# Designs tried in a protein design chat: VH-VL binders against Exosome complex component Csl4 (csl4). Part 11

Target 1, 189 residues: Exosome complex component Csl4 (csl4), of Saccharolobus solfataricus (q980j9)
Amino acid sequence: MRTQGELTLPGEELAVIEEFMTGDGTYEQNGIVRAAVVGKIFYDMLNRKSNVLGFKKIIFQHLKKAKYVIGIVNSIKEDSALVSIVGIEERGLASPISAYLHISQISNKKINNVTDAIKIGDVIKAKLLSYTFPLALTIKMKDLGVIYARCSRCGYLLIKQDENNLKCQRCGNIEQRKIGSYMVKKGGN

## First folded at step 4 (VH-VL)

Design a8 (from of11 with heavy chain Y104F W105Y P108Y; framework fv_ofatumumab)
Fold by ESMFold2-Fast, scan of step 4:
Structure a8 (fold): chain C 189 residues (1-189), chain A 119 residues (1-119), chain B 107 residues (1-107)
Amino acid sequence: as target 1 above (189 residues)
Amino acid sequence: EVQLVESGGGLVQPGRSLRLSCAASGFTFDDYAMHWVRQAPGKGLEWVSTISWNSGYIGYADSVKGRFTISRDNAKKSLYLQMNSLRAEDTALYYCAKDFSYEFYFDYWGQGTTVTVSS
Amino acid sequence: EIVLTQSPATLSLSPGERATLSCRASQSVSSYLAWYQQKPGQAPRLLIYDASNRATGIPARFSGSGSGTDFTLTISSLEPEDFAVYYCQQYEDWPLTFGQGTRLEIK
């Protein structure tokens, strides 16, 4: 097995067939899986396949199977937020994927502003509504939303106070969010 | 074997509506995006609309946006195209097409249903 | 939108000859290009996807090559059944677009 994300050239060995089967951009020769094209190596751990494709195609194939994605809120506009997808489930991405979150896909309750539910710098757990650009996200389901955030006043860690509020451990500031499966809990990590 | 069977085409007057249907069989319908592609008489292929497996993403060609609505019923394994405010330029053979794997090329096509818009 | 230009518009050849069909994109489509064959009165049939991968059931005489903006479909030795219209299609960006087609006809 070679390093995940490593550049490969056609003909280079990627894996033995017993460990990973052929996927996109690869072929089998005498029990060895080899690259058919130039590109970055992607080992699909779920399907045990070796892939070499353009970066966009590898990412879109895995997005189809994703139960959720992890993103960082980069900017907030009038009716939407621009989000960088940095992970697919528990697997991080070397290069972030751009996506957007429309105000209608934030909460089952009516909200007036995107900032009522999320803020720039928040880490969110979201579900894909599309698998091609432009990528669209939703956080309306109960386990989706902000999973990690820092205090807007002092920059320190926020912890879950209740279903709708996060509290700063340093300055005591309380902030409202659409909270999902929050990563930092009282008395835990 | 994969089969896609279109129906609902016909001759209609400009400004009226028509609904096309596509019955799918031979594959797990609710795992794939589906598409409508049309072909005017003697002309080439034109993509019309896309719908994702769960109807979470829908796309339209600019020429039909606001007039056509794509939908699907996964329980019935059927794809639909509601066509409103029809124009002479919408005259074409309409194909139902199956997505390969969210890659947006079409591995299987139906035989098409003819829509003629004229007075 | 990405415009695909196919050339020639019409290609006249005899059975047994090699056919070379071109598709050029107005901007890069990476390798996200497919080729289809359409015979009169029939639906299109997928031949090639990802520029060079042959679809299931497609004879070995069909091959695709290219990347970026320049793509080629090659039929190494024409059979009578190969005379048809051929379309390229890109799936790099929205909207999805097709070339105008190349008509392959008997000389």
Scores: ipSAE 0.000, ipTM 0.457, lowest interface PAE 14.1, mean pLDDT 84

Design b1 (from bn3 with light chain D92E N93D L94W; framework fv_benmelstobart)
Fold by ESMFold2-Fast, scan of step 4:
Structure b1 (fold): chain C 189 residues (1-189), chain A 120 residues (1-120), chain B 107 residues (1-107)
Amino acid sequence: as target 1 above (189 residues)
Amino acid sequence: QITLKESGPTLVKPTQTLTLTCTVSGFSLSTSGVHWIRQPPGKALEWLGVIYWNDDKDYNAAFMSRLTITKDNSKNQVVLTMNNMDPVDTATYYCAHTLYEWSGYYFDYWGQGTLVTVSS
Amino acid sequence: DIQMTQSPSSLSASVGDRVTITCKASQDISNYVAWYQQKPGKAPKLLIYDASNLETGVPDRFSGSGYGTDFTFTISSLQPEDIATYFCQQYEDWPLTFGQGTKLEIK
């Protein structure tokens, strides 16, 4: 059996059916109990069941009430960015929540590549579109988008130059982004 | 140390509005929420509603039409307002703390409770 | 609403006895149940959360178990100070709901 409380992904093996039966968020395949959803493993020792606990409905209801979330772009794949939600409005989260941002949810204007608007390591202000795990995000509204970014050439802070461009204060590099309510003001941090 | 204390009138007439205040210590209302729960004499506990750190609210649908919860972070106070009180609303009213709003809604600290009697 | 039903409604036991109370949810609540102790004229006190986790400062004679719809609360060796009403509570979905309570008395 795996570690109690460990994160699991759909399809991962949890137990043999003879030792633990299927419970919530699991299914049986060829005598093996597998995770059906992303979540934390819970072995019910009393009832001998293997379970995967997703986000609680109450947590999703709380998250749904948020006007916006703060996330960090972790990777860009195909036509989507994988984002870790690290804050709900003004409150930081102890554990990040996985979410994704599809290219169709970046701008009201068509864009060709996700990297035309956001880059890995950018901090974004976003709004939730869906509440199934992983969560779906949008940055299409005026104040949503990149709120903090670092220069891709030298690593120094970028500051807002105009509605679509950020400029490095150290090397002068100019980078295009879908800019939201950007945090770093001209002439300072 | 976390503490909560309810205060307000102990006697309310039918059709009047009840206003109760919960004064908190040991935590900040800007980072934690507060729930209101009541218990009619000899009966089960009834959850009324919650106010979150960001000023969002959730109410039990059974009470939603006449219930309002507000707060003042600078005073460390949460206020429950319930309109059109009826004798069946006679109960001990509690305010309570949860460790984390996103980790679960069980109550680790409770106020002492205040008995509100509704009679003419 | 999720209905929480406790059994028994009341029970009488002797000091040193093993006492078991059960709670049944009207729908699946995973492990999102807490247990409280309430003495006359006092606020409830949290004993167990997430079905089986013992709250800090609570004696280890108290324990909980269960998952899904069926939950059990146990006192392994009853003490005189354990005379109280015990309540279960679910926090899977809104509104939060409590069991009707189990009144425990000493013989």
Scores: ipSAE 0.007, ipTM 0.520, lowest interface PAE 8.9, mean pLDDT 85

Design b10 (from bn3 with light chain D28S N31S D92E N93D L94W; framework fv_benmelstobart)
Fold by ESMFold2-Fast, scan of step 4:
Structure b10 (fold): chain C 189 residues (1-189), chain A 120 residues (1-120), chain B 107 residues (1-107)
Amino acid sequence: as target 1 above (189 residues)
Amino acid sequence: QITLKESGPTLVKPTQTLTLTCTVSGFSLSTSGVHWIRQPPGKALEWLGVIYWNDDKDYNAAFMSRLTITKDNSKNQVVLTMNNMDPVDTATYYCAHTLYEWSGYYFDYWGQGTLVTVSS
Amino acid sequence: DIQMTQSPSSLSASVGDRVTITCKASQSISSYVAWYQQKPGKAPKLLIYDASNLETGVPDRFSGSGYGTDFTFTISSLQPEDIATYFCQQYEDWPLTFGQGTKLEIK
């Protein structure tokens, strides 16, 4: 068990299931209880449950109604990306919610690597596949995908060039993405 | 500076429909929700429902069969409609603001309240 | 529905006294409780949110604590202007529910 009142990040191990069951803000994976949200750890000794303060069940009602979410790609592993949900539709969140995007949920065509379609730091428009932790995302539908990205070479903003390519206005670098309803336009039109 | 103000009839007959308007300032209805809460004289507060920035609604199940909340962003107004009023519905009705829908539903700003009496 | 039960229903205290009110939820609400002050004829005023966070502009003599089902609200040194009814409210789950209120009077 970890320290009572310690801060935790999503995915971190809190307890083995036989020692403490899942409670608020936690989930079970392969016999281990993990944090679902950022917050303070609370072990309920009487009921033998692991909890994380920051789990608000009311938030799930908004997620169920959401047409889309806005996320930032935080890290990429072999077959998935960890995404921070920072907005529900046009409304920004005070605290981000952790989710993941599996490689099978990126495109209707087979993708070999997650980095073929998205990069760390990209802002994506996505849809939730489920409403239980860990939250799963998809960007397979039309207008979902990368909506804002920066050049990997010089850090300047990228502008949509065509259906599959973004171009840096500063250095001319062209990068492939799974592009959604991309926010940045060249001039007014 | 956030303000909310309730307006509407103060006396309603049994079986009639109540319509109350909440006029807001200091924030946009396109980015924030508004809740309705009531308080019968000398009793606890009762949450009635909410309308969100995107025009979605949630209602207390106890009232949802006769309760409707709508809004007009351009007029800065939220409207509560409650059908089939009964003397037990006599209460002060408030509209209230929350900072963020996902930060939790506690109310940082309240309207002054309007007392609605249901009597024949 | 989650029921919020306050204790006591009323109390009398003297200026300078430490006043404690409790609130019990019928099921765990983590730390998702707020406390309000209501004076006669006025709307409630938010004092505490997330069990222990003091709202901006609220005097530091007011404090809150608790987790799960048991919560306390404290006034460390009662002032005359603190005479009011106090309510707790949970926001763990729908519908939002309030305690029955505690009426605080000066003796």
Scores: ipSAE 0.034, ipTM 0.622, lowest interface PAE 6.7, mean pLDDT 87

Design b11 (framework fv_benmelstobart)
Fold by ESMFold2-Fast, scan of step 4:
Structure b11 (fold): chain C 189 residues (1-189), chain A 118 residues (1-118), chain B 107 residues (1-107)
Amino acid sequence: as target 1 above (189 residues)
Amino acid sequence: QITLKESGPTLVKPTQTLTLTCTVSGFSLSTSGVHWIRQPPGKALEWLGVIYWNDDKDYNAAFMSRLTITKDNSKNQVVLTMNNMDPVDTATYYCAHSFSWEYYFDYWGQGTLVTVSS
Amino acid sequence: DIQMTQSPSSLSASVGDRVTITCKASQSISSYVAWYQQKPGKAPKLLIYDASNLETGVPDRFSGSGYGTDFTFTISSLQPEDIATYFCQQYEDWPLTFGQGTKLEIK
């Protein structure tokens, strides 16, 4: 079994059917219990069921009204980034919501690789394209994109240098990003 | 420490409008939501509505046609207005704090009993 | 609306007893339930949130469990100061709804 309270995506393996039966938000396939929805894993030890806690319906009403969401880039695979939504209009969520950002939703200009525009650990400002799982994001608008990032070389803070570049305050490393309304700015530069 | 306190009239006549004020301390109305909840004597709690930090609002549909919640961040006050009061609206009215996107109440005002009677 | 039904409506127990109160939702609310204690003439006090998380400053004799539609609130060893009415509340969907309350009395 996985860690109690861990976040899961649809299709991920949670348990073997012999140890935990299917519960809410799960399904069985070839003896393996898999997540059917995005949410936190909840193993019901008394009834021996695998469940995935859904996100409260109230949150989806706010997502529909939201002008933007704040996310953290968790992983990058081929043509998509997996993002944890950690805030709605910069108001924090106690339980992150999983979403994805497809390479076609990053820029109006052609991008060859997702890592040309965003990197794992970046904080992004994005808009939702869908309200059903999996949640899809876009950062194509001018004010959307990376709003906080750390240097890939030394881990220190990056500051906005110009429209397309961030500069490390400690080591001087310059990195390209799809930059949105960046949170840290330097006066006179 | 977070505190909330309700104030307003304790007696209201049928058909009149009720106005209650919630004065808060220990947190900013620009960063937290405030809810209104009522409890008729000896009955269950009823959620009425919420005002968020961004002035967005959600109301219980049962009361939405006669309920308005507003706030003034500079005064640290949230105001509940409820039209066309009826004797069945007799209840203790509470304002309560909720953190961000959580919808459980960690801090409550002391409550104010409003009696609707001719 | 999601209806929250508490059982029992009232109970009497002795100091030191294990007390259990149940709350049932009319549809799945995942873990989005809170439990409150209310003493006569006072505002409710939060004890448990997200079904099983103990609020800061609340004694560890209080606990909660459950998922989906069936939730349990337990006092492992009843103390005299625990005499009160206890309420559950769901926050899965609008409008927020509370149970009818369970009145706890000491024998």
Scores: ipSAE 0.319, ipTM 0.720, lowest interface PAE 3.2, mean pLDDT 88

Design b14 (from b10 with heavy chain N54S D55G D56Y K57T; framework fv_benmelstobart)
Fold by ESMFold2-Fast, scan of step 4:
Structure b14 (fold): chain C 189 residues (1-189), chain A 120 residues (1-120), chain B 107 residues (1-107)
Amino acid sequence: as target 1 above (189 residues)
Amino acid sequence: QITLKESGPTLVKPTQTLTLTCTVSGFSLSTSGVHWIRQPPGKALEWLGVIYWSGYTDYNAAFMSRLTITKDNSKNQVVLTMNNMDPVDTATYYCAHTLYEWSGYYFDYWGQGTLVTVSS
Amino acid sequence: DIQMTQSPSSLSASVGDRVTITCKASQSISSYVAWYQQKPGKAPKLLIYDASNLETGVPDRFSGSGYGTDFTFTISSLQPEDIATYFCQQYEDWPLTFGQGTKLEIK
């Protein structure tokens, strides 16, 4: 038995079926109960069932009907970025939902590196490609992409300069991004 | 501390529109959502709808065609409007606070409730 | 809609008794259930959320358990001030739904 409330990934072993039967979010394979979804482990001691607490149907319904999500870029690998979804459209989330953005889902133009279009700490507006885990994102469409970013040189806020460039008003640094409906405009009138 | 208080008419005639106001304190409507729930005399609670911090709304499908929830962050007020009232809509109406969307849709603080009677 | 059914609809117990109320969902709701206490003329008060988590400030004689479709709410040693109607509520799916309530009275 693993720790109650521990995070599990699909396929991970939770229990032997003789000790805990399958419940929600789990499946049996060769006498072993395994996680079917990403979530928190819940062992029902009374009914001797192994469960995984995944996303609530309410959250899934919001995700399915959402025109976009808001995420923060947490890390960048060779061919993808790990993104924390912090909002579903204009609805904020207390606990971020993990997702990934593959390099092929960034731009209709060829890019060689994920960092050519987004950087760690950027806030992005994205669209879901999948409701099953792991969640996959795209920012290829118009208005999707970076909507808020800070200068990598001095940490000050970047302002949209043109379709592909953001400019720091403090140090003058210009950075390229795949820019979406950018939230901060010069002058603000 | 978090408080909510309902106000509005206590008597509504059939076919009229009900308008209730929920005045909040101890939290910001810019960062928290507010739900409306009602309870007919001697019966179970019925969830009506919610307005999120962002201004988005979700409604119970049973009431969606005649229900509107709006807010004014600067006044700390959330307004419920329900059209075409019927005697079966007689109930105590509550507004309630809930934590963030991901962490729960259960109600940690409730208003005192206001009894709305629908009769001619 | 997810139907929440409570048992019993009412019960009488003596001070110091262990009281158990159950709630059954018409489909799995994982652990997404809350329990409320409501006294006559008052708004409901949250006691338990996520099936088994005790709300801050609530006495530890109250507890909850369960997963999926079957949930239990327990008062380990009934006190006079616990006389009220108790409701369960699911928040797995829209619309949010409540049980019909269990009225607790003293013998």
Scores: ipSAE 0.134, ipTM 0.664, lowest interface PAE 5.2, mean pLDDT 87

Design b15 (from b10 with heavy chain H97R T98D; framework fv_benmelstobart)
Fold by ESMFold2-Fast, scan of step 4:
Structure b15 (fold): chain C 189 residues (1-189), chain A 120 residues (1-120), chain B 107 residues (1-107)
Amino acid sequence: as target 1 above (189 residues)
Amino acid sequence: QITLKESGPTLVKPTQTLTLTCTVSGFSLSTSGVHWIRQPPGKALEWLGVIYWNDDKDYNAAFMSRLTITKDNSKNQVVLTMNNMDPVDTATYYCARDLYEWSGYYFDYWGQGTLVTVSS
Amino acid sequence: DIQMTQSPSSLSASVGDRVTITCKASQSISSYVAWYQQKPGKAPKLLIYDASNLETGVPDRFSGSGYGTDFTFTISSLQPEDIATYFCQQYEDWPLTFGQGTKLEIK
């Protein structure tokens, strides 16, 4: 039995049929229950079923029509950032959707490292490039990018100083980002 | 207090256009979706369509060819327009708010409903 | 379209009885079902969402369960004010669809 809520890919083993029967998003092969779709594993302990929770079709339709999404940068590895989409435009999501942001989709100018433009914990405004999991994001266009960030030194809010720099009003720390339509401005919010 | 209220004609002749207005209070149309749902007497609820905060729309394919939903955020109003009314369109028409979160398309607040009778 | 079929279409019960209504989807909807109560002449009222979550302000005698295609709505101890028609609704896919309703009456 794998971890409840863990992500799985099609074909991966979830359980033996004697312990958990097939449920949503799963299939049986040679006595083993396998994932049929990409999603989160959900073991129904009451009915002894293995399920994989994909995206609601209705949510997918909204993602396809979205002008932008709001995400939180969860991790940065190699040339990509893993992002949790937490909102579609002005509306929040109860369950975040996983996406990635490749270094080539950050700026029209060459970027050497993802961390030159975004940091873990940053809130970003992005657009979708793909509509199949894993979802791909871009922040290359004007107004896309970091829209809210906290100071790495003191944890206080950073405020936009210029096109590429944010400044902490508490400790004066200056940090470079690919800045979008930033939410916090000096002299009023 | 969150409220929605439907208004418009209660009697429509066959082939005419129905126009209903949903007036909302206690929340902003710039941050919430409003759906139209109808219920023929003694029958199940039928979802008609929705207008979102950004003026995007989705319609039930069964009604899409004759259905339009619009809104005016400054007036706090959502308008349903349905062309070519038929006696089978006789129903109580409701407007309803979905949750603020995209994951839930179920309805926490409904208008009182307005009965629209289609007869000659 | 995803069809939602409720059973029974109507039932009569006594105050204090345990009442169970079922809803079957024509295809899997995971847990994406809501239950509503509709009293005569009134708009529906949300009771349950995501199959088993109780809406704020709703008495805990109401509960829901199920996953996939088969869902159950239960009133653990029927009260006079619970006399109404109950509807399930799926929100897995467009268009949103409702069950035909179950009319609950007092014996």
Scores: ipSAE 0.136, ipTM 0.660, lowest interface PAE 5.5, mean pLDDT 87

Design b16 (from b10 with heavy chain G104E; framework fv_benmelstobart)
Fold by ESMFold2-Fast, scan of step 4:
Structure b16 (fold): chain C 189 residues (1-189), chain A 120 residues (1-120), chain B 107 residues (1-107)
Amino acid sequence: as target 1 above (189 residues)
Amino acid sequence: QITLKESGPTLVKPTQTLTLTCTVSGFSLSTSGVHWIRQPPGKALEWLGVIYWNDDKDYNAAFMSRLTITKDNSKNQVVLTMNNMDPVDTATYYCAHTLYEWSEYYFDYWGQGTLVTVSS
Amino acid sequence: DIQMTQSPSSLSASVGDRVTITCKASQSISSYVAWYQQKPGKAPKLLIYDASNLETGVPDRFSGSGYGTDFTFTISSLQPEDIATYFCQQYEDWPLTFGQGTKLEIK
């Protein structure tokens, strides 16, 4: 079994059916319980069920009205990134909402690797593709993408250098991203 | 530090409009929402609606046709207006705070409540 | 609407007893339930959120558990000051709904 409370993407293995049966947000395939949605893993020890905790339906009212969401890139897997939505427009959330960003939803041009456009720890401005589980994001539109990032070399903040590049103000390191309406600009502009 | 206090008339006649004011302290209405909840004597709590920092509102569908929530950030006040009052609307009315207005809708601070009696 | 049904509606217990109150949701609410204590003439007080998280300042004799549709609230060793009505509340979906309450009396 995986770690209690760990984030999962659809299709990932959670347990063998003999140890934990299917519960909320999961399905069985060839004796293996798999995640059906993006969310936190919850193993119900009492009833021996594997669950993936979705997020409150109450949130979808706000998501449907929202022009954008703010997320933090938590992990990057094969063809997608797991993102924690931490804000809806300009307001922060107490509990992050799990979502994913598929490589096909990063740029209008073909991208070979997710890491060519975003990196773990980046703060992104994104738009929802669906308002039901699993939550899917896009950053393909203008002004969507990375809006805040820290230097991979020294940890200092990066500022927008040009359309595709961020520059560290401390060490001069330049990093490529799919840049949105970036929050920190040279000279405050 | 966070406080909420309800005020308004305690007696309302059937068919009249109720107006209650919630005065808040210790937090800003420009960054936090306020909910209205009522409790008929001896019965369960009923959620009425919420006003968010950005002036968006959500209402319980059961009350939506006669319920309006507004606010004035400069006065630290949220106003509940409910028209066409009926004796079954007799209840203690509370305003309440939630730490995060967009996701965690459990109430960490409540006003003291004000009993509104609807009778002739 | 999501209906929250509490059991029992009332109970009497002795000081030092373990008290258990149950709340059942009409559909899955994951872990999105809070528990409140309400003393006569007072506003409700938050005790537990997210089914099992204890609110700061609340004695550790209070606990919660459950997931999906079935939730339990427990007082491990009842004290005289625990006389109150206890309510569960879901925040999975609109409108927010509360259980009918469990009135706790000390015998």
Scores: ipSAE 0.123, ipTM 0.646, lowest interface PAE 4.7, mean pLDDT 87

Design b2 (from bn3 with light chain L94W; framework fv_benmelstobart)
Fold by ESMFold2-Fast, scan of step 4:
Structure b2 (fold): chain C 189 residues (1-189), chain A 120 residues (1-120), chain B 107 residues (1-107)
Amino acid sequence: as target 1 above (189 residues)
Amino acid sequence: QITLKESGPTLVKPTQTLTLTCTVSGFSLSTSGVHWIRQPPGKALEWLGVIYWNDDKDYNAAFMSRLTITKDNSKNQVVLTMNNMDPVDTATYYCAHTLYEWSGYYFDYWGQGTLVTVSS
Amino acid sequence: DIQMTQSPSSLSASVGDRVTITCKASQDISNYVAWYQQKPGKAPKLLIYDASNLETGVPDRFSGSGYGTDFTFTISSLQPEDIATYFCQQYDNWPLTFGQGTKLEIK
């Protein structure tokens, strides 16, 4: 149990499920209740629930209807990436929502490692596969995938070179990604 | 800044269709949604429905069978159409703005409202 | 549908009094409550959102609190211009629903 009113980030541990069940803005993973969104922790002592204040249940209505979401890759583990959903289509979210992208949902072609297709800090265009926490994403469709990325070597903008490759405008480094409707054009400023 | 204004007939006969137009300024209908809310004289507010930036709609189930909301981004107009009007539908009709759909649906700007009376 | 029930339905108070209005939801709505002020012949005006956040430009004598099913709206020192009907609204789930209103009168 953490401190009441403390700020939490998506993915952080809040409680064990036996002591506090999932409530607003939380999800269960391997017996641990985790934050699904950025916000302040609220433990409901009467109902034994762990909540994160600032999460709006009504957002799920928009997620269900959304043609796509915009996310930022926050971390990569063995077979999945943790993604913060920061936008629904053209509209930005004030509070990011936690989602995951399993390696099986990256490409129709075999991928050996998540990092072969996406990297931490990449901005991705994705579709939702589930509407309950934890939210699951896919980028397997043609226009889904990385839409903005920075060079791993020098930190400058990557520009789309071809279907599978991005090239750094500054240092010439070439990086492979699962590329979607990429935002930075060749010759862009 | 942000303004909304309702317009349309103030008197409707029973069984007729009501058509109200909400003209907006200070924001774009391609990036923001507009809600319709009504208030019978001396009674509580009643949410009718919303049209979003992407033309999706949500309606209160109590009205869904006779309610349609449409928009024209180029004219900055949202139109509410409600069929089969009854005297109990007499109310002041408002269109309203919400700051962000994902911040929660509370209304920071309202139109002035237009009183629609349904009588013979 | 989520029902919002306000108490009292009407209230009479003197200038300078502390006024409290309550709103009860038929189910847990977290902190997803807004409060509005409506004067005769006018559209509602937003005062409070997310149960306790004061809307910009609203005097700090207005405040809100609560979580779950029970919510409170307070005017710390009533002023003459505060005469109005006050409504709570939930935005936890569809359809959006409002309380029946509390009519505030002087004296």
Scores: ipSAE 0.057, ipTM 0.645, lowest interface PAE 6.6, mean pLDDT 87

